# VHH binders against Flagellar brake protein YcgR (ycgR), part 96

Target 1, 263 residues: Flagellar brake protein YcgR (ycgR), of Thauera aminoaromatica (c4kar8)
Amino acid sequence: MAELSTPSPASPAPLDGGRGDELEKFTLRGARQILQLLQDLITHRGLITAHTGGGHSFMTAVLKVDEERGRVVLDPSPDPQANRRALAAPRLTCVTQLDGIRIQFPLVGLGEGQDKGRPALFAPLPAEMLRLQRREFYRLQVPLAHELSCLLKAEDLARKPVEVSARVIDIGAGGVAVVVPTGAAEFVIGGTLPACRLALPDGEPIELDLEVRNLNRQTQRNGTEQLRVGLRFAALPRAADTRIQRYIFKTERALNAKARGGL
Below, E stands for the ipSAE of ESMFold2; O stands for the ipSAE of OpenDDE; V2 stands for 0.75 times the mean of E and O plus 0.25 times the DockQ between their complexes.

## First folded at step 10 (VHH)

Design P130 (from K4 with G106D; framework vhh_7pa5_2; at its last look DockQ between E and O 0.47; V2 from the best seeds 0.00; counts 0 for: pae E 2.7 > 2)
Fold by ESMFold2, look of step 11:
Structure P130 (fold): chain B 263 residues (1-263), chain A 121 residues (1-121)
Amino acid sequence: as target 1 above (263 residues)
Amino acid sequence: QVQLVESGGGMVQPGGSLRLSCAASGFTFSTYAMSWVRRAPGKGPEWVSTISPLGGSTSYADSVKGRFTISRDNAKNTLYLQMNSLKPEDTALYYCARDLDYWDSDTFDIWGQGTQVTVSS
């Protein structure tokens, strides 16, 4: 393994803290696990995008893990402005991808220094590292032509059962986002919606228990108000997971074919 | 086929300058630290300088500090050594080397053929 593939040219944006609860099960916090993963990044020569905030980033690499001093050593940028932004930032969000595995970790307390006459950037070891396979973080934006819907079994303001047919706007391995008219039902973050039904183009609707994770009010172009509801799959049989992954893969392939043929 | 090919050597008088180049192929150049190592007649290898993978960090042997400058162009897969104020003791065969561990620079796995630098009056 003297030569490894470089990460994809696209520098994926950091995963947002608003999704942090959904990502917790993929977060490594054990000191031994973190040291081993950092060492694996060194061994695989992973190229890292370090985000400094304000839309700025620079490329770097982990040069060494100094376990004795409890720090990571990063390659400074040859661009002095990038180094100044990094040193001024309250934290760096480091993102890399090795052969379909996304790694993301924060570094705080970044400092400039040297050891053995070799300048570098130094930071304490991260307290956590996110390790995701692509299927764990990807969300397909659902084409309007598919008219994907989810029947929500919710409650109105008076606590009476209502059924709401919601349009699915994105879908991933862990959940969906839907839109409903404002006032169609009462949703509470952390609330559970049992026995909802997700309609995919192939086959029978999937029965799902859903958990409300976020709510955003929106106003459409015509002035109509709607509510975007982020929903997590609370219990998902393996067969249902397979159908969802198949839908995502097939749709991605179709969308990619259109993009290539449009040249 | 992994290759490192040095060029730019020659004969110069004391106080002169040379710029060495090393063309890399067959591997992902930008993920490796790179070093210059030299071998004077009848002597073993002497580390000269190392540059980090992205080029933001450089280091030099005491004997060349202030006179030599290492650089790299990752878009062209090329390593450079600018050598100024050359002395007769800089006479050596200069090798480009792939450096496995920038922090210690004590493990080099791939070498070029070398380019001769001769400093003589």
Scores: ipSAE 0.391, ipTM 0.783, lowest interface PAE 2.7, mean pLDDT 85
Fold by OpenDDE, look of step 11:
Structure P130 (fold): chain B 263 residues (1-263), chain A 121 residues (1-121)
Amino acid sequence: as target 1 above (263 residues)
Amino acid sequence: QVQLVESGGGMVQPGGSLRLSCAASGFTFSTYAMSWVRRAPGKGPEWVSTISPLGGSTSYADSVKGRFTISRDNAKNTLYLQMNSLKPEDTALYYCARDLDYWDSDTFDIWGQGTQVTVSS
């Protein structure tokens, strides 16, 4: 009777480290950034859905940010039961939207109290805030007026090094799409373009390595062929990432303001 | 157009009750704190009560505490003030006001035309 050794349960495959890294790019951890975003929620009067767990939630709003005490002040629910649930929850998951961007942040250590005789809910400032655009891998369409460009270090058909100035048509936390004249260089999907230079409006170009992820030939209305190249940031320094994120944020705000008729 | 319109005022005897209403239009009502302010003859404006955007927080002047109740129906874009145990001193023009900052400022940017409350024997 051969004892069939029950195969040891396969250790759960490590959660795909790639999704976590992408999420980190959209996570604000800086105290100043968090404060600013909370203030923006106040300014824009954003309503928040606070999830208490167990499928329960209530609506709230940030009434005040108390920087001195390091706390956020929330509007209590008119439902006492909701407030009880909130206070009993080890963590609130707060979800809101600002300018079409989904914002999610945790609150822990919720308490009730009064300030100046007014009832409120209090929590320490969140340690992190996630800003997610509706689209997985949000790419900002770069306004033509910005003339954003990327100097690509590539090779021609003869494998001779060439530099190609490419117009950036969209940009995200993970990469850029550029357009180049057909025949300007040879691109190979999966290939790395080292020491490229991304020109942002706010300062000196950013040196970075780019990986070719997509190639698409497009014929323009005028009959001219262009090559759209999708590029991933292969290695992006933290400072560069911050600059890119700032540019995206600033541009999105401007575009949204314009769309609302404010400009 | 942003507008606040008060109603429900009238004449009552001391000890009587009234319910004021304020209909809001032209803005997202549920995102603003709202207040009642009154002005008695020969006196300056007096803050009466404030309610937070979602209605979970309320505050009252000491002069009306325990007698008045502020509430709101965000689905109807309406603010209310239930006034009980009315006194002659409560005689005033009552205004509804939109409050820009619930916590730190009595900054009102929009006002109604007011509704008259008269408490007399």
Scores: ipSAE 0.798, ipTM 0.914, lowest interface PAE 0.6, mean pLDDT 89
Fold by ESMFold2-Fast, scan of step 10:
Structure P130 (fold): chain B 263 residues (1-263), chain A 121 residues (1-121)
Amino acid sequence: as target 1 above (263 residues)
Amino acid sequence: QVQLVESGGGMVQPGGSLRLSCAASGFTFSTYAMSWVRRAPGKGPEWVSTISPLGGSTSYADSVKGRFTISRDNAKNTLYLQMNSLKPEDTALYYCARDLDYWDSDTFDIWGQGTQVTVSS
């Protein structure tokens, strides 16, 4: 048994409900905020994974926010079994991303119907929506042509201080991911690398402390081993934050223009 | 470049069948609703059918309901119109169109060149 429009096995799972209290500060409960966020999903054409329980889910989209009737209109699945599971479920858990921001919300009281001959699923507006707009969750893939680098202050494999120039492969407001040759330096998850220097195209390098968040080994086509290191900005001055945001926005706009076939 | 290219039109006798295709390129096909619109000789445009972004919702003009089936293959960026029990009054140039607003207005921004369907004895 398979559905025609199921999410990839790599699609994000819903966040742990037992940790919902830790996410309270990211939860929207204002009616106007909820309406605006749902409208943003329409404007940006965000696809939603709707979890119906028991490991089942289907792809949907918000077709309309009906403020007057206090409801959302959702695209049904082309698989009738998915729609029957959704209608039988006491709750849908809806998960999506909008410009790198993770959004999750419940829908309760799902029904089916039609308007002007168009079948749809209907649900009352959610009472709450989780919006994880933590800037550190958004990542810009750095174009190779930009040659962004970060000079890391670490220890070598003999535990002596070493400076390693690492290529920045992605960048967000909360951190960077870099690539270094295997064995160039020793990294410990949770460890701090003090006084590192991040080089952006415009201006002097930014001096900052970086916390090691994750490590992942990569093997290149030529057999060269590299280590991908995820680094969090431990503390970031407002001026540095502004420069990083400007670089991200400017680069995204240029990439979006190029993706539309602009030469 | 964003474009839509129709194919599958032709000449058939009354009661015959045709399957139209529309190949989409240059945009994320699965996030847009898609429509078929036809223009018969000497008449204004007539909306024929629309399909939602994920394909779970379809709608048809009364003149074609029960005879035509709209479908899409989002993996292939292709829209289809299966036309059965064709009548002389189905003779028209058939366009596929990208639909910006499935639920409220069927606002179209990108159109194909059209494919000709002629139903005659």
Scores: ipSAE 0.648, ipTM 0.874, lowest interface PAE 1.5, mean pLDDT 85
ESMFold2 (binder alone), look of step 11: mean pLDDT 85; pTM 0.852

Design P131 (from K4 with G106Y; framework vhh_7pa5_2)
Fold by ESMFold2-Fast, scan of step 10:
Structure P131 (fold): chain B 263 residues (1-263), chain A 121 residues (1-121)
Amino acid sequence: as target 1 above (263 residues)
Amino acid sequence: QVQLVESGGGMVQPGGSLRLSCAASGFTFSTYAMSWVRRAPGKGPEWVSTISPLGGSTSYADSVKGRFTISRDNAKNTLYLQMNSLKPEDTALYYCARDLDYWDSYTFDIWGQGTQVTVSS
């Protein structure tokens, strides 16, 4: 017997980790606006990355919008295992880009079937879509030379507290992406890591609460497997926000100077 | 004028090898993660591999892991895909994609015509 609860339309899990009010002005909720944006993705043959959880994702595309049945039709993955993972997932997070605009939306209640005799995936139309201009979602790629780290307070497989020093690979106004060795700790999407410490140059570490947003497995040049963890700032004090923004601005200026031949 | 130009495709026998190249222009190549995405006739698009901005981290689809190697040369603004032990199932049009993830998930720009790889006896 499966005890898989389908999230209700009023699910408390918003597109970007519980900060719906902050992103409200970038969120489309009008049925006609959502329909038009999905149609634009079809017209431009836009590729979509669908995240199924546990660090897994696959590439798809919107084949059509079925207005009569209120559903979107997606191109299934050529990998049968990816399709099985997608169908088992309680939620897909779909991310795409069109003309410099980042588009993100959830799909809940994924099913499979056929469209004009071909295998297809189906889901109800999303109730909301996030549409961001590039300027609203900028993240700085952290130079390896900065050795920027974050001490994570997490749990191991036995739910015992563990501390992991993670390398920060990118940083923005809303969060960081870090890399940890595979098996260093257990991460649960939506889980909160309290009192983590972000080490920035020129000052004491910043104490932050972080929410796990995504997981992705990667292989290093030396063959070592690493886990990339996307982390959202759950509660950011003004002083911490100022220091993070200052670091981003200074580093971006320095990188721009180097790109123009500055030393 | 962001441009990605793929090359190196062709016809090869099962078990053979090919090396794909992607020449990037119009943006600061070293600051972006880069990916290979393929599309076979009658199938949906399939992500193949991604490499981090500085080349320190790579990831691969399960279908190609152990057979394909992604790499980059930031001095030459070029992305590569070394494909070994090719199978008929690898027959597809291969696209180079710029990874435009400035938040917490990957998203791609697909540019250029792609390069055709055909694996047959």
Scores: ipSAE 0.000, ipTM 0.229, lowest interface PAE 16.5, mean pLDDT 79

Design P132 (from K4 with G106P; framework vhh_7pa5_2)
Fold by ESMFold2-Fast, scan of step 10:
Structure P132 (fold): chain B 263 residues (1-263), chain A 121 residues (1-121)
Amino acid sequence: as target 1 above (263 residues)
Amino acid sequence: QVQLVESGGGMVQPGGSLRLSCAASGFTFSTYAMSWVRRAPGKGPEWVSTISPLGGSTSYADSVKGRFTISRDNAKNTLYLQMNSLKPEDTALYYCARDLDYWDSPTFDIWGQGTQVTVSS
């Protein structure tokens, strides 16, 4: 058996219902949005702190979303007392983080059981989930129709300077993520790409120094491999920052208007 | 470098006990389910036991239920298998494996090199 170590430090208190009016704009209630967010937690293996009331909590994770039965499957605690406390609670407040975004949701009607001989905790799908984005962590997914590009100044495999036109897939106040064909250029995490040019729909390209922060290989629907490059704005003039924020706000507003339906 | 390194194997008499360890490195151990799989001489690989990421859910092959206990220490990035009431048929090379899909379909992507357990009189 696993032996108990000293208790982990208490997680920060969850955002309470007294903030409901202020947090409404960050609350997801669409069934599809809730299912997608839960699947994102599974895909990214997000650990969840589940608060059972009275200052008590335990660590869990979503193991599966059972759409047919309308429930989530959660990892039980290895501490039987924590599981008993959770099952006795009228409501769990679940708190987690996904890529800097704070996520909080309630679970009501927790039960326990087994599937194929494996113990688990089960709960109905939550009716709402809070997704609180901090300004510096927010990333707008760029609509394909906008065809945003960034001309990168990098080096090829032979260390020769090369210019690569990369498609911008997301953008935030602090940087962009771009997609580059495999082999088009070499990137070093922490390296600087000077005098790159970001093309926004409104006006001249913005000249920027970009720092490479992360690299991920991705497989496209047609089976081809691409390199996703995360780039940080090394320094932004106020005018450039204003244009980027205006694009983000304008695009988000248009996307939200479409999601809400007709006027 | 992602690695799993097993230890604790050896020779033991029938009815004896042995504790295997698996040290994990290069990934966030606490977010993955972990399994023990064995390969006996003249037999194919046999799944032995699995433990969920936080350790609250365990499962065992019928051949080892009641005799083996799987556990983990996420603070130490270590997986364990306590083996009691060992039988000659438990003789095998024991592998530690990382499980990508604990609930629906066991999928092992990272394996250790194995540790030999021999049960004989």
Scores: ipSAE 0.542, ipTM 0.845, lowest interface PAE 2.0, mean pLDDT 84

Design P134 (from K4 with T107R; framework vhh_7pa5_2; at its last look DockQ between E and O 0.31; V2 from the best seeds 0.00; counts 0 for: pae E 2.2 > 2)
Fold by ESMFold2-Fast, scan of step 10:
Structure P134 (fold): chain B 263 residues (1-263), chain A 121 residues (1-121)
Amino acid sequence: as target 1 above (263 residues)
Amino acid sequence: QVQLVESGGGMVQPGGSLRLSCAASGFTFSTYAMSWVRRAPGKGPEWVSTISPLGGSTSYADSVKGRFTISRDNAKNTLYLQMNSLKPEDTALYYCARDLDYWDSGRFDIWGQGTQVTVSS
């Protein structure tokens, strides 16, 4: 059995097929439900990370659902090599989220074409779509203005103890995702980071043991590399759980109010 | 605040080139198709070009095909229009517009202030 990393809904990393039996109850196979979910991605402008295998992926979006021809129309990558990899792949694994719900689906038989001079990628409608609506997988995208940080206790390349202040980019009931500069510390999936300190806006930092769940290298818009680290809360005290949930609820409500209060 | 600000217009002779820019703010730029629309003196608005949200697909009015190139830099929240082989009939105020649907283009909800392009000898 392959080691299964359970990424957050906001994580681009796909869920492995080893959990197929457990995920069946969250899998949509009805044509009407699939069409509605794809239309919801269009309506809410959901960006999709499409994995083409070999560690390669690109950003896309559903431009149209063509019910008559039974296919989806996807935005091609502006990178021609990403499009070539996608067209050569036997399958794309598409990962997105909508209102904190993780959505994942395969596309098989990708082609390219155009209509009235508009290039696009085309694929048959997926036979199944995963819609994972679990509280432990819900992740709040942390507003940059909150400057949320977690002080990690890790090891450097020489196995010497180091403390790294990491920016928290998302947070949920089960853990956080943080970003660190490449080379700041070494992380091993399944490894434990003891006595880390999570700083929330109100009150003292929370001391937590964190388990490394996943690692993703990202190239930023300015060309710098950073490492995204997914961390699970180990042995979370009830008082800490309450504070984290309070932060999530307050921030989500404030973001929803801001989005709806624009006149 | 949602805002689009055009720049790069000016006066150029026939056969010349100009590059227009549109700086977007206040929304997630990469999730929207973007369009260029122009209005010539005494005429109604004419659609010029549209680009898909991630920039992999583009479309053009027949009047500008082969001469104009639309592009975008999602990292900089900026839309561009490269205009080559300019003609006097390209003289217009050029607007950047947010397009609600790339495939069924033409539903614009946010417009910039426009940038003037004048092609004359």
Scores: ipSAE 0.624, ipTM 0.867, lowest interface PAE 1.7, mean pLDDT 85
Fold by OpenDDE, look of step 11:
Order: structure tokens, then C-alpha cells, then sequence
Structure P134 (fold): chain B 263 residues (1-263), chain A 121 residues (1-121)
């Protein structure tokens, strides 16, 4: 009985640099932005496929961002051959996904070493990181503690009107991403959800029309399937916009303060 | 439910060997650093070893360095501790713990119930 080697999930191939102009708008070059994104990878425990060239890759993770030394610390492969290839490569192409957004970044100058007796791979901070967020606006990852929710007016499979309370995962000036239980409603990309209600911590819910822009099925770590719905604000009253912007700003400030050890 | 279950403890003579196992469930095991911590009678917790999420990096307390080996099988959601050249001072309850940060080890949020290791002549 030939043990059918379950094909290793095909490591997502790096995006070829040929679409350079189109990708520029998704490329982060700011030091702070890069640091934040790397920190987010740590926080969310994102596994990275590191491509070494020649069709070879290995799995790694960001273990630490060393701001003082300007380097990223990566988890070595348990395969010594993979590490040798990585070290011999002039460039690593790192590919990962965070909240359904593809992230790609180069690492140059990879070395091996130890810190406090811990083996690791070290590289200078990337000069750029590609975040393929097809969003026109920066989106804040909503802290779970805020319990931000959106009441969606949608239809079920029978086209019966249903109301679904969805957790807001991220929010920006242009829209929100929410998570709904699988099967709670039927969503169509390009469809409008009228008279939805976004609940912010600072007051009454905001009534909004939302347009479905993206659907992504995600399996949670516990095996539960969830549907991530990307929603655009179809019509945002000025007062609502102001409230949303204020919330984003306040939350970002708080998160930054916490990250700096100030809370 | 997030759970860690240790096994493999027992009584051995000085110089003997044991292999501890820790079965993880309820979370994505391969994304977390894992650690072993022990508690001897009348003493506080002592960190023993940590392994990175993918297993490419390991660290050990000086007291066990060269004698103990931490490893993991992510496909089996299992953490291991091979203990060789055991000494009476290694007698302790050994805990498996989920480490929130490999680099700044010592932040554990999930613990097993522990497995007893006794080294006695």
C-alpha cells in the first residue's frame, strides 16, 4: 500500500517583480511601517515561506524584531540543508499571509548566529514590504477587547432577510472587515447591504450602507469555519466619518503606547 | 479546548534516561514556542528548555545543558524532552508550557498537569 505522500501544500510562489508599477502602491518603505508589520507577524504568529531560489523554500517565522541592531530574527529550519541554502542565497523572498492579506518581503544579508545561546537566522530589516491590501485606505486591526460589531442586513440562501451580528476585525476610512459564521447569510461580491449598523465604543451605532467587496473563508485554529467579509462604506455621512476617524486615531495611539511599554 | 498533557515520567536510577512527551490540543501547535519547566520539592519553578515554533532553535538551562534534548513533532502536535545522565537533583515535577515568545522566554499562558520524574538510587 503506497503511502500517498499528501502533497505538501504548494508554497505560494513569489510574485514576479514585473508588475512593479502596480505593486508600488502596496509597497511599504517606511521604517515604522515595516517594524509594525513585522511585529504584527510575530503577534499573529504568522508562518513564513522563505524562498531561496531554484525552486527551494523552507518554513520560518519571525522570532524577534531587534530595532536596536536593525535586524530581524528568524526561526531556522530544522533541516540543515535548508539553512545552508538560505545562507548561500543572495536574497530570500519571504511570503506570508496576515488576515488574508498577502505579505511579501525580501531579506538580504542573511547570517546565522546565536543570541543568549539561542540559534537563529539574522537579517537586516527589509527595505520594503509588499502588503497586497487592495484597500485604498489604511485599516486598523481592531483589538478584541473593543468588541466592535456590525449588524449586517443580509439575505439567507432562501433570500429571506436576516440580521447578522458580525465582529469587526479591521476598520478604515473606506470600510470594514467582519467575520460571520459560515451559513449565517449569503453574500455576493458587489452586493449592497443597506441600513447596516456599526457599533463603535463611543456612542450609538452608526447606520451605514455597505458594499460587499471581498469574501474569504477562513478556518480557525479550532477547526471552525468563518467567513471574512470585506465591506466598503457605500455612503458614509460626514459625522460618521469623523467618528470612525477619531476611533481609529485613538486606538492607534493607544496601541502604539502599549507597544512602547507605556501601558 | 486548549490542553497540554505530559507523559513519560517515572523513577530511574542515577545515570538513567527518560523521555517525556507532551501532547498538545486545541491550538495551532506549530506556531508556538514550547517549553519545559520543572518544580522540585520545596523549590520554585525552574525553566529547563525551550524550542522555537518550527524547532530550528533550542535553548537550555545550564543545569541540563548537554544532558537534555528538547524536540518537537509538529505533525503529531507533540513536544519531547529526552533526558540523559539523570541526577538526583533532576527530581521534579516536569511541566509542558506554551511559550508566547520564544526570544523572551518565560511568558507561559498554558500549562500541563505535569509528569513526575524521580531520580533515586
Amino acid sequence: as target 1 above (263 residues)
Amino acid sequence: QVQLVESGGGMVQPGGSLRLSCAASGFTFSTYAMSWVRRAPGKGPEWVSTISPLGGSTSYADSVKGRFTISRDNAKNTLYLQMNSLKPEDTALYYCARDLDYWDSGRFDIWGQGTQVTVSS
Scores: ipSAE 0.848, ipTM 0.942, lowest interface PAE 0.5, mean pLDDT 89
Fold by ESMFold2, look of step 11:
Structure P134 (fold): chain B 263 residues (1-263), chain A 121 residues (1-121)
Amino acid sequence: as target 1 above (263 residues)
Amino acid sequence: QVQLVESGGGMVQPGGSLRLSCAASGFTFSTYAMSWVRRAPGKGPEWVSTISPLGGSTSYADSVKGRFTISRDNAKNTLYLQMNSLKPEDTALYYCARDLDYWDSGRFDIWGQGTQVTVSS
């Protein structure tokens, strides 16, 4: 690499593959595609977080693809307990990132052994690999100074319309997360909020339909309660998508420049 | 600037021990396998030992197996070689090398200047 690679550690939690078809369009199932992607991980020295279940994980790497035996060769952990957990797990969920592309794949049938007299972990080639461009998974943490807000057209407990101005805490290509005071409105996972308005610093607010994806009640350090609402863009016009991506890009550049001392 | 700097060499009597260190800088240490290679006077390079990128797999030349132990501390970007039961035949300049292919060792692209180990009575 021309500059020291400082890839962020792989994301801590796997994306939930196999529920519904939301991720199917990003799933590689062709043998040639899978072999090439594994080889790319070797060539680019991708570090992998392997999740063994129960919140446990360890770092590994693909050392080799053995096409003749149809298996992948992994770097064992120097921690024997991690290796024991991996060997006992019914499957490993491997997560890594390569040039801004998130890669996730399952390995089943993990075993230990040696090849050419060198200890390693072995598994059959994965039957599928998830490959996501950065824009499909990345969420920018919105700086407080930007004061981004989203006007939500929601309902109160009596199912009457109410408008709630919510602070946007993160934003990505597929949606936003916002915070509201508890009790400001009633939100239902899977519910649709039509004609909401997302305020970006440049231009008029964006009118869009939002779908509630998750709800998390939070108690802040001072005892104040708030609700974190994860919202998906139901349909996003191309111009709106462009404005959102430009905001993310510009904000990232500004944040990265400060972190590098103004480079 | 990519750099490998060895240290810890010296003179010892046969049967003695030494611990070599190699400080790495200028690259992501934990993504590379690392090797020790030695050159005896008038000889070509001889592979000694290799350790996998995350440290879970090690291998040794037959001539040092059971006497030498390779290890790494990825948090400190440092490679080590513990050498026990040293023999006069171990006298060499010992190099730390970045290994491009753990599985087929012998493709080294970056070397240190070496640290001298001399075993004599």
Scores: ipSAE 0.479, ipTM 0.819, lowest interface PAE 2.2, mean pLDDT 86
ESMFold2 (binder alone), look of step 11: mean pLDDT 86; pTM 0.862

Design P135 (from K4 with T107K; framework vhh_7pa5_2)
Fold by ESMFold2-Fast, scan of step 10:
Structure P135 (fold): chain B 263 residues (1-263), chain A 121 residues (1-121)
Amino acid sequence: as target 1 above (263 residues)
Amino acid sequence: QVQLVESGGGMVQPGGSLRLSCAASGFTFSTYAMSWVRRAPGKGPEWVSTISPLGGSTSYADSVKGRFTISRDNAKNTLYLQMNSLKPEDTALYYCARDLDYWDSGKFDIWGQGTQVTVSS
């Protein structure tokens, strides 16, 4: 009898698109970001599991990104039935991993074609791509002693500009959560707060644009209400990203050292 | 270390068949396109065939279309070339090559030592 091959990991199940609010912050919608990520998959030779529905999937790879025609070129399956299922499917859900980062994206309008006798599958560029790094789920609970604050530039009820100094309660690679007194400003989910200022230890405040992602009303033990606001970093410069990550790493290390006691 | 080793060459009569194999080691075989390139005595190299990383796409030189079939077994890290209806003009040293870009093919970085195919009556 032939020996069993080492079992391959089960093909990763697609993440539920209905978890939109939680996954939205990890979703790329910029044309240049999408093109760059697809090109990274080519450069790093990332294999893709394409799900066609009904429990069916096949292995593929991006062979070419045609920016001018707005399409991707995919390796067909050596199994003709898998290709027939893919072409009949209203949507492919493509799942891959690049250096520990989970990447997932839809392809709609899959076609078959040839270029100079080379068969391939073609699809329009995806309008969105999910990029989940393990660290993106991590939120550092900001120690109260750090007194981390963000000066928000928002509007009041009458749409007049107002500045609110908000306490930062958690911070991650993609954003911050802050608390503000109820009524201090009006926030709209999806709204952008331009030129806000995040005050980190050791340096000048970081000027950045923040997008409102969620709002939660909280009642304190003394009966006063506060608004917890989840904010996403919009178009974060590399230098700012480096400073934020440095703060997170240093604070994690300090907290771990204290937790061990006597160190 | 990265290596390609060809086998399966030999002498055949016109109209005969041969199957070439190429054993790959030292890299993730399934992520690369692979090609066969031949060189006849006194001639420059001639591209013969290429196969995509997963094997779903193949391409052939006009001189071999309908007679040769390229295939791969990614589980065994092996590339194949099935050669049917061989002609004297197919006499050459056949090389296995790793192709860096299936769509813009011809960018080869790793080559085998070659296996000799001689078609004569």
Scores: ipSAE 0.615, ipTM 0.857, lowest interface PAE 1.6, mean pLDDT 85

